# Ledger of designs, part 5: VH-VL binders against Uncharacterized 76.5 kDa protein in phbC 3'region

Target 1, 117 residues: Uncharacterized 76.5 kDa protein in phbC 3'region, of Thiocystis violacea (p45365r139to255)
Amino acid sequence: RILILEQDASHAKKIASLLATIGMETLVVDDPMKILARMQAFRPNLVLMDLYLPGATGSELTTIIRDHDDFYGIPILFLSQEADLDKQLAALKAGGDGFIKKPVSREALIAAVEYRM

## First folded at step 1 (VH-VL)

Design fa7 (from fa6 with heavy chain G101D R103Y Y104G G105S Y107A F108M L110Y; framework fv_falbikitug)
Fold by ESMFold2-Fast, scan of step 1:
Structure fa7 (fold): chain C 117 residues (1-117), chain A 121 residues (1-121), chain B 113 residues (1-113)
Amino acid sequence: as target 1 above (117 residues)
Amino acid sequence: QVQLQESGGGLVKPGGSLRLSCAASGFTFSDYAMHWVRQAPGKGLEWVGQIRSKAYGGTTYYAESVKGRFTISRDDSKNTLYLQMNSLKTEDTAVYYCTRDYYGSWAMDYWGQGTMVTVSS
Amino acid sequence: DIVMTQTPLSSPVTLGQPASISCRSSQSLLYSDGNTYLNWLQQRPGQPPRLLIYKVSNRDSGVPDRFSGSGAGTDFTLKISRVEAEDVGVYYCMQSTQFPPYTFGQGTKLEIK
């Protein structure tokens, strides 16, 4: 089960559709402020999130997720167009597990998800 | 359905204090970041500050003009947002609005009716 | 801080005619996520502001399709294709790309002549 935190509804739908082709159940969350409540209800095995979100960074959200007893070990992958290595390292330091470059290819998405499931 | 109602405004002397309240209903208040925005009579809008949800640390941010004098807080059990205003100045005279943060857009989708704060001798 | 400048400051329009309001920012509003956080608010006389448009061109729920937003970088436009009586009020552009603070334009007063 994969939770997708992506503000662009069209992009989130495309990612969810790609994951459905390999039998993954997905939940799209467009509101970073609801992430913990949605994770409690959905109980995902992996989180995909955009690195840069209005109102919160992926690093901030990762810190919040890692502080939760039920989710401290859940894999978190960032969807990012970010080329700055220092910013990528900061996100990984916060507890993230990897990056998938935007625009997201089917092959890259499936490989990253399978590796971390 | 979504409603925001400010209260606590009034006439106060320079150097005085006021506490504004904003009662929220029709949505899950605890999920949302909230803002205070003010408007001096006949003037435009000025952002005062923001408080994030507790899931995001309850962090507060302030406009430079009010930093150190104003404090934003929230009581999620009462669905209420607060603005504590200390060391009030005549230039703080304005209608004060509470607004709900529009998720994913960093915009303000719902606004209260406002409460008038007049700072004069 | 990003300075937002609106033109005109006052716009008399004939009922049923189009209206156009411009907003210019002192810096690009393109954020690192590829989005441009330029929003438009409407304030009718004696009323609180309400959200009209967010992220340049997206209409908020319940906003009539006669309202449209466009632009990129530092230059933005709000258009009303056919002005109606209830459209009277002050319109504000707002940036949320650089935070804190959020900043607003001076406002454009739309009046029916």
Scores: ipSAE 0.000, ipTM 0.544, lowest interface PAE 15.1, mean pLDDT 82

Design fa8 (framework fv_falbikitug)
Fold by ESMFold2-Fast, scan of step 1:
Structure fa8 (fold): chain C 117 residues (1-117), chain A 124 residues (1-124), chain B 113 residues (1-113)
Amino acid sequence: as target 1 above (117 residues)
Amino acid sequence: QVQLQESGGGLVKPGGSLRLSCAASGFTFSDYAMHWVRQAPGKGLEWVGQIRSKAYGGTTYYAESVKGRFTISRDDSKNTLYLQMNSLKTEDTAVYYCARELYYGSGSYLFDYWGQGTMVTVSS
Amino acid sequence: DIVMTQTPLSSPVTLGQPASISCRSSQSLLYSDGNTYLNWLQQRPGQPPRLLIYKVSNRDSGVPDRFSGSGAGTDFTLKISRVEAEDVGVYYCMQSTQFPPYTFGQGTKLEIK
């Protein structure tokens, strides 16, 4: 089960559709402030998170998730157009597990998800 | 690491011309729109203009204060941005910065990296 | 063109105390995509500007959490919860909702008293 935190409804729908082709159950979350409540209800095995979100960065949300007893070990993959290696390293140090470059290809998404599940 | 380094600034008389360069490294320059922003001594920031990537048409846009006098261009093979400044006025005296545009989702059009700046002084 | 107005233009603060900077736009910065493109830049003495906050409230990577942005429509605020010596400099709000041109506020100079 994969939770998708992405504000762009069209992009979130594309990602969810691609994951459905390999049998993954998904939940799209469009309010980053509700992420812990949605994770409690949905119980995901992996989180896909846009690195830049309204009201918070993906790095900040990753820190919040890592501080939670139930979720400190859940894989978190960032969806990002960020090419700066220092910014990517900062996000990984916050507790992230990897990056998928936007626009998301089917091949890159499936490979990254399957490797970490 | 992303780096932007301006060069070509100096002293020039009113009515003169000057060409600025901005050398980019640490990223795929051809994928990004680039901007010029200036700052007169002791004053605030003023946007000068932008150039889109070739994938988005390579179009240029200018502030009204410089339109017809300044031209922005780029050489993707050299990872370099240019600003050709003609018919310079004392009011053009400023530090000139190049800046990279960050694109996010439907568009943020903000500047995530800036160069160190190069000083242009227009004086008699 | 959208005019950006900052207050105050100069803000002397004591180290460790909070600081607040206001920015007002002549038109709403809410774009048709639902986003508000109001950004904050910091310029330390002798240095180029750097991005602090984008789209009202999102901190750029590496920006300390003592910096926060808020607001909607035409009224925006940048807050520093506890000012440190390295925060001295000029802060600018800028809009990227309607361009060209991109427009900036006049700048607010933050000084330690």
Scores: ipSAE 0.000, ipTM 0.497, lowest interface PAE 18.2, mean pLDDT 81

Design fa9 (framework fv_falbikitug)
Fold by ESMFold2-Fast, scan of step 1:
Structure fa9 (fold): chain C 117 residues (1-117), chain A 124 residues (1-124), chain B 113 residues (1-113)
Amino acid sequence: as target 1 above (117 residues)
Amino acid sequence: QVQLQESGGGLVKPGGSLRLSCAASGFTFSDYAMHWVRQAPGKGLEWVGQIRSKAYGGTTYYAESVKGRFTISRDDSKNTLYLQMNSLKTEDTAVYYCTREGYYDSSGWYFDLWGQGTMVTVSS
Amino acid sequence: DIVMTQTPLSSPVTLGQPASISCRSSQSLLYSDGNTYLNWLQQRPGQPPRLLIYKVSNRDSGVPDRFSGSGAGTDFTLKISRVEAEDVGVYYCMQSTQFPPYTFGQGTKLEIK
């Protein structure tokens, strides 16, 4: 199961549809303040997270997720157009496992998800 | 030489609006998350809200007491932070400070620079 | 919201004597990155607040070494080893571990006798 934290509803729907073609169950979350409650209920195997979100950065949310006993080991992949390596390194240091460049390609998304699940 | 300077405070009637400005100088304004903090006469400090740097999407956050009434914005080309205050209440009477925290990556979460403050009085 | 509680609320001190201010948080301020985001601010009469100490024990630029911070978890202390006349004012502890909101203690007024 894959939780998608993405502010753009259209983009979130496209990603969820792509993952559905390979049999993945998804949950779209548009409000980062609900992330822990949604993870508790949904129990995802992987989180796809936009680096820039209303209410929090992806780095900050990754830090919060890593501090939680139930979620410390869940893979977190960032969806981002961010090209600045210092900003990418900050997100990875917070506990992220990789990046998928926007616009999201079907091949890159599937490869990254399958590698970590 | 690193400075923040607020302006725009004054006397307004309940239900009125006011826009505060905060001019930054001596540092790369666009790299920093900025906050508004207020202090009612004779009282302590209350966080009002934050705006993140553009690198982190320019996201805004607000204290519950001001949600829906106050809007924070920034103009990085002018090194200026704004607070638009609508539907003002007598309990909004306070000195309003703009403050700088560390870089957007959360490693410097403390207010290392404060402006002089601007007084907003909401009274009939 | 994390609640910050300071004691005492007022502290009359004789010049040259030490002063101590305590701050307690309703939750641990240790963040998942290993840092504790407890900060101290000083506000002199008629002046804006200024940063004294960040992340428990680090003095801001220009802050004299007679100011020191210590603590961990939920219990923190600001100490002034030798109070000077210019130290009169209100001292606030501030947490930035949980956001939003950032929260402050109610303040401790330091007065010279």
Scores: ipSAE 0.000, ipTM 0.509, lowest interface PAE 18.8, mean pLDDT 81

Design fe10 (framework fv_fezakinumab)
Fold by ESMFold2-Fast, scan of step 1:
Structure fe10 (fold): chain C 117 residues (1-117), chain A 123 residues (1-123), chain B 111 residues (1-111)
Amino acid sequence: as target 1 above (117 residues)
Amino acid sequence: QVQLVQSGAEVKKPGASVKVSCKASGYTFTDYYMHWVRQAPGQGLEWVGWINPNSGYTFYAQKFRGRVTMTRDTSISTAYMELSRLRSDDTAVYYCARDLEYLFSGYYGMDVWGRGTLVTVSS
Amino acid sequence: QAVLTQPPSVSGAPGQRVTISCTGSSSNIGSGYDVHWYQQLPGTAPKLLIYDNSNRPSGVPDRFSGSKSGTSASLAITGLQAEDEADYYCQSYDSSLSAWVFGGGTQLTVL
C-alpha cells in the first residue's frame, strides 16, 4: 500500500498507474495538512512525497511523520526536481529514505518501491 | 571550451597542510557544483566532498570531516580544497570535477575533470 | 570494502563484447539513484563515459552502452578495440552514507 503526496493530479495519476502495473494499491493525497489522518485510515507501507507541496516542505512533513509512534519506521521516498543538494540533504536529515528523480521513470520507481517493501 | 586547471604537485611532511586549487573557465562557475575526488597510487577513486560555488555550502565524506575545508573565490572562478594534519596515507592524486548538470538537479555524475594534483606526504 | 562491487578485472579479444557489472544495494542503485561510468586511461584523469544509466556524452562511440536493473548496473563494450584497455569505474549516490560512491574499478585487458 503506497501513499502518494502529489499536488499535480496528472503526475499523481501517472505514478499510480505505473505502480498498478506491479499490483500496488495506492492513495493520492493532495492536502499535506491531512497527511496523518490519511495515513491513519489507509495504513500505507511506503510514502512517496513531492518535496514541494503547498503550505509545507517534504522535510517538515517527514519530521511530523517520524514523530508519530505508528509511522516512525515507514519508508519515505521523495519525488524531486530539486536542483539544490542542500535541500535534498535537509530532507534526508529529517528522516527521508531516498529520492526518485522527476520526471519519474518506470524502472527507477519500481526498483525503489520493491526494495523498500 | 570548458576547462578545470589545477595547481601543481605538492610534497608535504606528516602533520602539514596542503591547499589545492581548481580554476574553472568556459562556463558560469556558480551554476555547477564542484566535487573533489582522490586516488591513491594504484587504488580506486574516493569521493572527498563537494562545494556549491554559488552559496559556499559544503558537504564532506565522514572520513574527512574535521580535516578538510573546501572554499571558493567567485571573482576568479577558483575552488580550493585544503587538507590538514596530513598522513602518509593521504598520498594521492586529488581531482576537482564539475557536476554533470546546470545547477545540481539530483545525484548526478561528473562531466569535466581537472588533470589532478599529486600530493605526496612523506617524512 | 567498496559499497558498489565490480569485478577487479575483465578481458576480451579485439572485436568481442565485454560486460562489466556494478552491484549495489537498496540504499543506492536500489533506491533509484542513477549510475554513471568513467573510463580512466593510464596516467590520465577519469573521463565520463555513460551518465544517468544509459546516456552517452558527445564524442563517446555507441560501442559503449549502459543499463540498470534492480540493484545492479552494467557497462557493455562491443567491437572491443586495443584503445579500450583502461580502468572502468561505476558511480552512484548512497543515501545511508549521504555520499557519492564509486565501485572498486575494473581493469579491462584487450588480449
Scores: ipSAE 0.000, ipTM 0.535, lowest interface PAE 16.1, mean pLDDT 82

Design fe11 (framework fv_fezakinumab)
Fold by ESMFold2-Fast, scan of step 1:
Structure fe11 (fold): chain C 117 residues (1-117), chain A 120 residues (1-120), chain B 111 residues (1-111)
Amino acid sequence: as target 1 above (117 residues)
Amino acid sequence: QVQLVQSGAEVKKPGASVKVSCKASGYTFTDYYMHWVRQAPGQGLEWVGWINPNSGYTFYAQKFRGRVTMTRDTSISTAYMELSRLRSDDTAVYYCARGWSYLGYAFDIWGRGTLVTVSS
Amino acid sequence: QAVLTQPPSVSGAPGQRVTISCTGSSSNIGSGYDVHWYQQLPGTAPKLLIYDNSNRPSGVPDRFSGSKSGTSASLAITGLQAEDEADYYCQSYDSSLSAWVFGGGTQLTVL
């Protein structure tokens, strides 16, 4: 079960459809302010998160997830076009576990998810 | 004072797996990422991947994905790297090295290395 | 080939200055990622020599210095001594590979 936070609704739908081909159940979250409520209801095994989300940074959201007793160990992977080391390191320092470059290939997505599940 | 102590040399047949250990002392094990770097005889340094000892989650160089697994045991401050389906060109000294939690900082403390020889 | 380019060897006499170059690209040093340098004496593990372009860890003599400009970095060793004979590696982060990358290494011979 994979929770997807992605700023581009079309891209989120594409990622969800790719994961469906390998039997993954997904939930797309479009409002980062509701992330904990959605995680509590959905109980994901992994979070895919765009590094650029409206209203919050990926590192801020990662910190919120890591502070929660139920989710402190859940894998968090970032989807990003970002080449800026500072943003990538901030996200990893907050507790993130890796990155997948955009545009996302089916092979890269599946490989990254399989290693964390 | 700060030390990384690695397991002893291993000799393996092609197709086998090897598991190298790295025991940390002198610092809080979960505060620093643990990197693995290898060096084939007479060759340069090659980064294999890292593990976050706090979360247990890992990130591997593309070349090693599907063959390497990194784990840790926080109760004994020990990190492990297991490499499967060994080939003769996996013969190398395997180092563990401490990196800052930011991953942007240098590898400041290194283990002495574990020689893994893969031969028929 | 290595992602960061170093000359395979450099040599000098005692007391001289040698410089080892490390050439990267836009995805690593050119993107502003810091460069670190390691010294590897024969039969030993690498030792951190310079971090974050120009900083020395405690215990590293000030005759070792580092610098970075554009897509390249360099390690300078002044007052060369016999015990400096070693392999030297530069390191940075590459955003295109999402990986730590090393130079191919430079063997320093003290003549």
Scores: ipSAE 0.000, ipTM 0.542, lowest interface PAE 15.4, mean pLDDT 83

Design fe6 (framework fv_fezakinumab)
Fold by ESMFold2-Fast, scan of step 1:
Structure fe6 (fold): chain C 117 residues (1-117), chain A 122 residues (1-122), chain B 111 residues (1-111)
Amino acid sequence: as target 1 above (117 residues)
Amino acid sequence: QVQLVQSGAEVKKPGASVKVSCKASGYTFTDYYMHWVRQAPGQGLEWVGWINPNSGYTFYAQKFRGRVTMTRDTSISTAYMELSRLRSDDTAVYYCARDYFGSGSYLYFDYWGRGTLVTVSS
Amino acid sequence: QAVLTQPPSVSGAPGQRVTISCTGSSSNIGSGYDVHWYQQLPGTAPKLLIYDNSNRPSGVPDRFSGSKSGTSASLAITGLQAEDEADYYCQSYDSSLSAWVFGGGTQLTVL
């Protein structure tokens, strides 16, 4: 079960459709402020989130998720156009597990998700 | 000092399989992805795929899917690439190369093996 | 056919400056993926020369520099020396192919 935090509805649908090809159940969340509530209800095995969201960064949200006892070990992958190594390393140090570059290819998404699940 | 030592040259007939090895030393083998890149005589570099030595997970370039298999043996810090159903146009030097960090699609190959020449001829 | 486009050859005299271009598209360099450069001396394996657009590994002289703009990248070599004769390859990642991609290579001749 994969939770997708992505502000662009068309990108979120594309990612969810790609994951459906390998039988994965998904939940799209478009509001970063609702992330913990949605995770508690959905109980995902992996989180995909945009690194830079309106009102919060993926690094900030990853810190919040990692501070929660129920989610300290859940894999978190970032969806990003960001190529800055220092920012990416900061996100990984916050507790993130990797990156998938936008635009997202089917093979890259499947490989990254299967590897971390 | 980081070293990637590859197996010796191979000569194969069309339709056969070849298995090339890459033995790593001087670093923690399971902390870095291992990539395979080939170069046909007088031609450019072509990426084949990668393996994560820690998990054994692999990802291959579309052109090679169904013909290539990458494996590793962590007890001897060795990665393997096996290419099946060989054709004459598979004649190339095959390199193993280390990914500086074991994550992401933005990283580079900091150390390379010396290459293994695979010749496919009848 | 290479995904990234490089000129097949470039030449210069000792002491001169040469520039090698690497042209990509929106699915690779244009998407923000970094560009790396490798030097391949005759009969040897490629060696990392520039990584993340403009960084040099320890031991690479500052005569070698890299830059990136839009969908293209460039390698500049100043103060050319005979030992710079080699093939040079650019590399990036392509999201549409889900693959590391290389340029076709540029043969540098020092005349």
Scores: ipSAE 0.006, ipTM 0.554, lowest interface PAE 14.9, mean pLDDT 83

Design fe7 (framework fv_fezakinumab)
Fold by ESMFold2-Fast, scan of step 1:
Structure fe7 (fold): chain C 117 residues (1-117), chain A 119 residues (1-119), chain B 111 residues (1-111)
Amino acid sequence: as target 1 above (117 residues)
Amino acid sequence: QVQLVQSGAEVKKPGASVKVSCKASGYTFTDYYMHWVRQAPGQGLEWVGWINPNSGYTFYAQKFRGRVTMTRDTSISTAYMELSRLRSDDTAVYYCARGEYYDFYMDVWGRGTLVTVSS
Amino acid sequence: QAVLTQPPSVSGAPGQRVTISCTGSSSNIGSGYDVHWYQQLPGTAPKLLIYDNSNRPSGVPDRFSGSKSGTSASLAITGLQAEDEADYYCQSYDSSLSAWVFGGGTQLTVL
């Protein structure tokens, strides 16, 4: 079960469709402020998160997720085209587990997700 | 100066477990992944897995899943790799290596820990 | 088995050029994953020599260079010196295995 935090509906649908081909159940969340409520309801095994989100940074959201007893061990992978190494490092410092390079390839996405599940 | 200092050589019997330590210094321990790579005598390098010292999350090569456990203690900047149900073909030098977070190249390596598994 | 294929040995005389190949497939180098190279002197731990296909860490001389094309990568060493005698390993990520993988290694002999 994979939660996808992505504000671009078209991109989120593409990622969800790719994951569905390997039998993964997905939930798309378009509002970072709803992430904890959605995780409580959906109980994901992995979170995919865009580093470019309205209203919150990836590191802020990762910190919030890691502060929760229920979610401290859930893998968090970032979708990133970001050349700002400080932003990427801040996300990993907060408890993130890796990056998938944009544009997202089918092979890279499936490999990263399937192995971590 | 960045250093990774590993525990000393171990001799184990088949079926036993071994736990190797890797103490980091000279950098912020939680800013980099820690990889484990092994090398059997006269053979090439084989990737075992990595741990994110900040989160504790681990990622293991399929061959080792169910037998390897990676952990860390951030208070002493030390990573651990435990390999269970040892076989003679697990005889190898086990390295810890600091990993870059996006591309996962290993820029600093420990000197290695020889683990010998013999009856 | 190595999923990245390297020649088991290469040799050259001092001052000459050698090239070490690293041949992958569509699931690794062919998918665009970066290639890194390591040098292992006898009895020592590996040392990062080239990262992200062609970048040198501080302290690695210009005579070492890396390149990547299609499903393969190459390490070039010019102006060979006796001190270059070592094992060389390429590394990338393999999506079919979901693992970081090393080539089988190449022993460089300086004659």
Scores: ipSAE 0.005, ipTM 0.567, lowest interface PAE 13.7, mean pLDDT 84

Design fe8 (framework fv_fezakinumab)
Fold by ESMFold2-Fast, scan of step 1:
Structure fe8 (fold): chain C 117 residues (1-117), chain A 121 residues (1-121), chain B 111 residues (1-111)
Amino acid sequence: as target 1 above (117 residues)
Amino acid sequence: QVQLVQSGAEVKKPGASVKVSCKASGYTFTDYYMHWVRQAPGQGLEWVGWINPNSGYTFYAQKFRGRVTMTRDTSISTAYMELSRLRSDDTAVYYCARTYYDILTGWFDYWGRGTLVTVSS
Amino acid sequence: QAVLTQPPSVSGAPGQRVTISCTGSSSNIGSGYDVHWYQQLPGTAPKLLIYDNSNRPSGVPDRFSGSKSGTSASLAITGLQAEDEADYYCQSYDSSLSAWVFGGGTQLTVL
């Protein structure tokens, strides 16, 4: 089960559709403020999230998730358009597990998800 | 020019609550995280937590969870830290400070002058 | 108790050099997290002195420099002046605590 935190509805639907082709159950969350409540309800095995969202950063959210006993070890992968190494390092230091570059390719997405599941 | 102006000193009894304000000017309030750091008399610096003024999202150090609440009012570019169930060892100068970059790699580039909170019976 | 270890005091004569150490562990400096330094003059708020291990903000003299190696960092002050008398704090991020952490502070006395 894969939780997708992505504010762009069309992009979120594309990612969810790609994951559905390999049998993954997904939940799209468009409001970062609701991430913990959605994770508690959905019980994901992996989180995909944008590195930067209008109201919160991926680093910020990763810090919050890692502080929660139920989600300490859950894999977190970031969706990033940036080649900004400093921002990527910040997210990994917060406890993130890797990156998938935008535009998201089917091959890269499936490989990254399967490796960490 | 960037300024962080904090509210004046407070004297409280054990068990009371205190709410400290930090008014920002000279930059876009919602573009930077606001941290709170305290310093007991003659002691070192201790991080309390941060707030994202844009989203209202907060994160607190484990020691303060259940007693601290951080809020903001974007219409007046002001951040607040409220600490409840005060104890004598909460006596400290409380600083607000701005983060230059992302919360995890950022440094505190501008600090308020501090608010002395005295807790005594 | 502070998470990062600093000597409680250091002293030097005008014109001399001093170094202030900041010792961490694998969950903070040892994991590659950057170290920042703050100067606190008596009765004032801390002021950013060094960021990202070795960078100086505008207005900080080049007499101040920072370095990082392994699980520790160091602040070097050359050409000591009376105005350098202050408390100095190192800061980093700790992944085990999910928190900013500070050193215990070092009081610098210029003799």
Scores: ipSAE 0.006, ipTM 0.608, lowest interface PAE 11.3, mean pLDDT 84

Design fe9 (framework fv_fezakinumab)
Fold by ESMFold2-Fast, scan of step 1:
Structure fe9 (fold): chain C 117 residues (1-117), chain A 120 residues (1-120), chain B 111 residues (1-111)
Amino acid sequence: as target 1 above (117 residues)
Amino acid sequence: QVQLVQSGAEVKKPGASVKVSCKASGYTFTDYYMHWVRQAPGQGLEWVGWINPNSGYTFYAQKFRGRVTMTRDTSISTAYMELSRLRSDDTAVYYCARHPYYSKYYFDYWGRGTLVTVSS
Amino acid sequence: QAVLTQPPSVSGAPGQRVTISCTGSSSNIGSGYDVHWYQQLPGTAPKLLIYDNSNRPSGVPDRFSGSKSGTSASLAITGLQAEDEADYYCQSYDSSLSAWVFGGGTQLTVL
């Protein structure tokens, strides 16, 4: 069960469709402010999160998730540009587990997700 | 309106270095990445690298690593590209170009270019 | 050499339709990276003509259109005008190179 936090509807649809082809159940969340409520209802095994989000950074949201007793150990993978290293380092320091380069390739997405499952 | 104003043409000898500037106006300088692209006379476009003006983080094409340095000064909304150990085949027009974040990969506004001539 | 392949030249008469191809590989266009097109008039900087495969910036007339299929993209120009005489470049991102990549450029001549 994978929760996808992505504001771009077409991007989120692409990722969800790719994961559906390998039998993964997905939930798209387009509002970062609702993330904890949606995680409590959906009970994901992994979170995919865009590193750039309006109103919150990926590292801020990672800190919020890690502070929650139910989710402190859940894998968090970031969707990010390869070259934005300073944001990537901040996200890892906050407790993130890895990155998938944008645009997301099918092979890289499936490999990263299956490894963390 | 968005403007990217570049420094004037330069003539350099082989082995020298050159520093080109790109002054941005009409938008929040730290909200967009800045790329550098060059074009040798009669040739196509070649990507050099980019800088995040907000953080100062840079990433360069493999071909230019060790010779190029990109910096910025947020107080005057200006980006810089310095290329060292110049060779005659570095003769080109060097453009700065603005890039939106993340899932966008196009350059929406370009400077007019700076001609750098490397000759003996 | 350029990473994306374009024909070096294309020509057409006024009012005609012309298409310019851009061929990539699995590490760029084939991986789902969008294709963008730039127009470069003689002696000027490139100008964004088409972004994200098929979108036009404000000020670009609808006779310019883009499309993408598999590992390739195309720029179509209908109602060809003398003012369209320029070099056209496609652009994408290449994940294996971690780089923005351009086509070699296509010179359009209006005869």
Scores: ipSAE 0.006, ipTM 0.556, lowest interface PAE 13.1, mean pLDDT 83

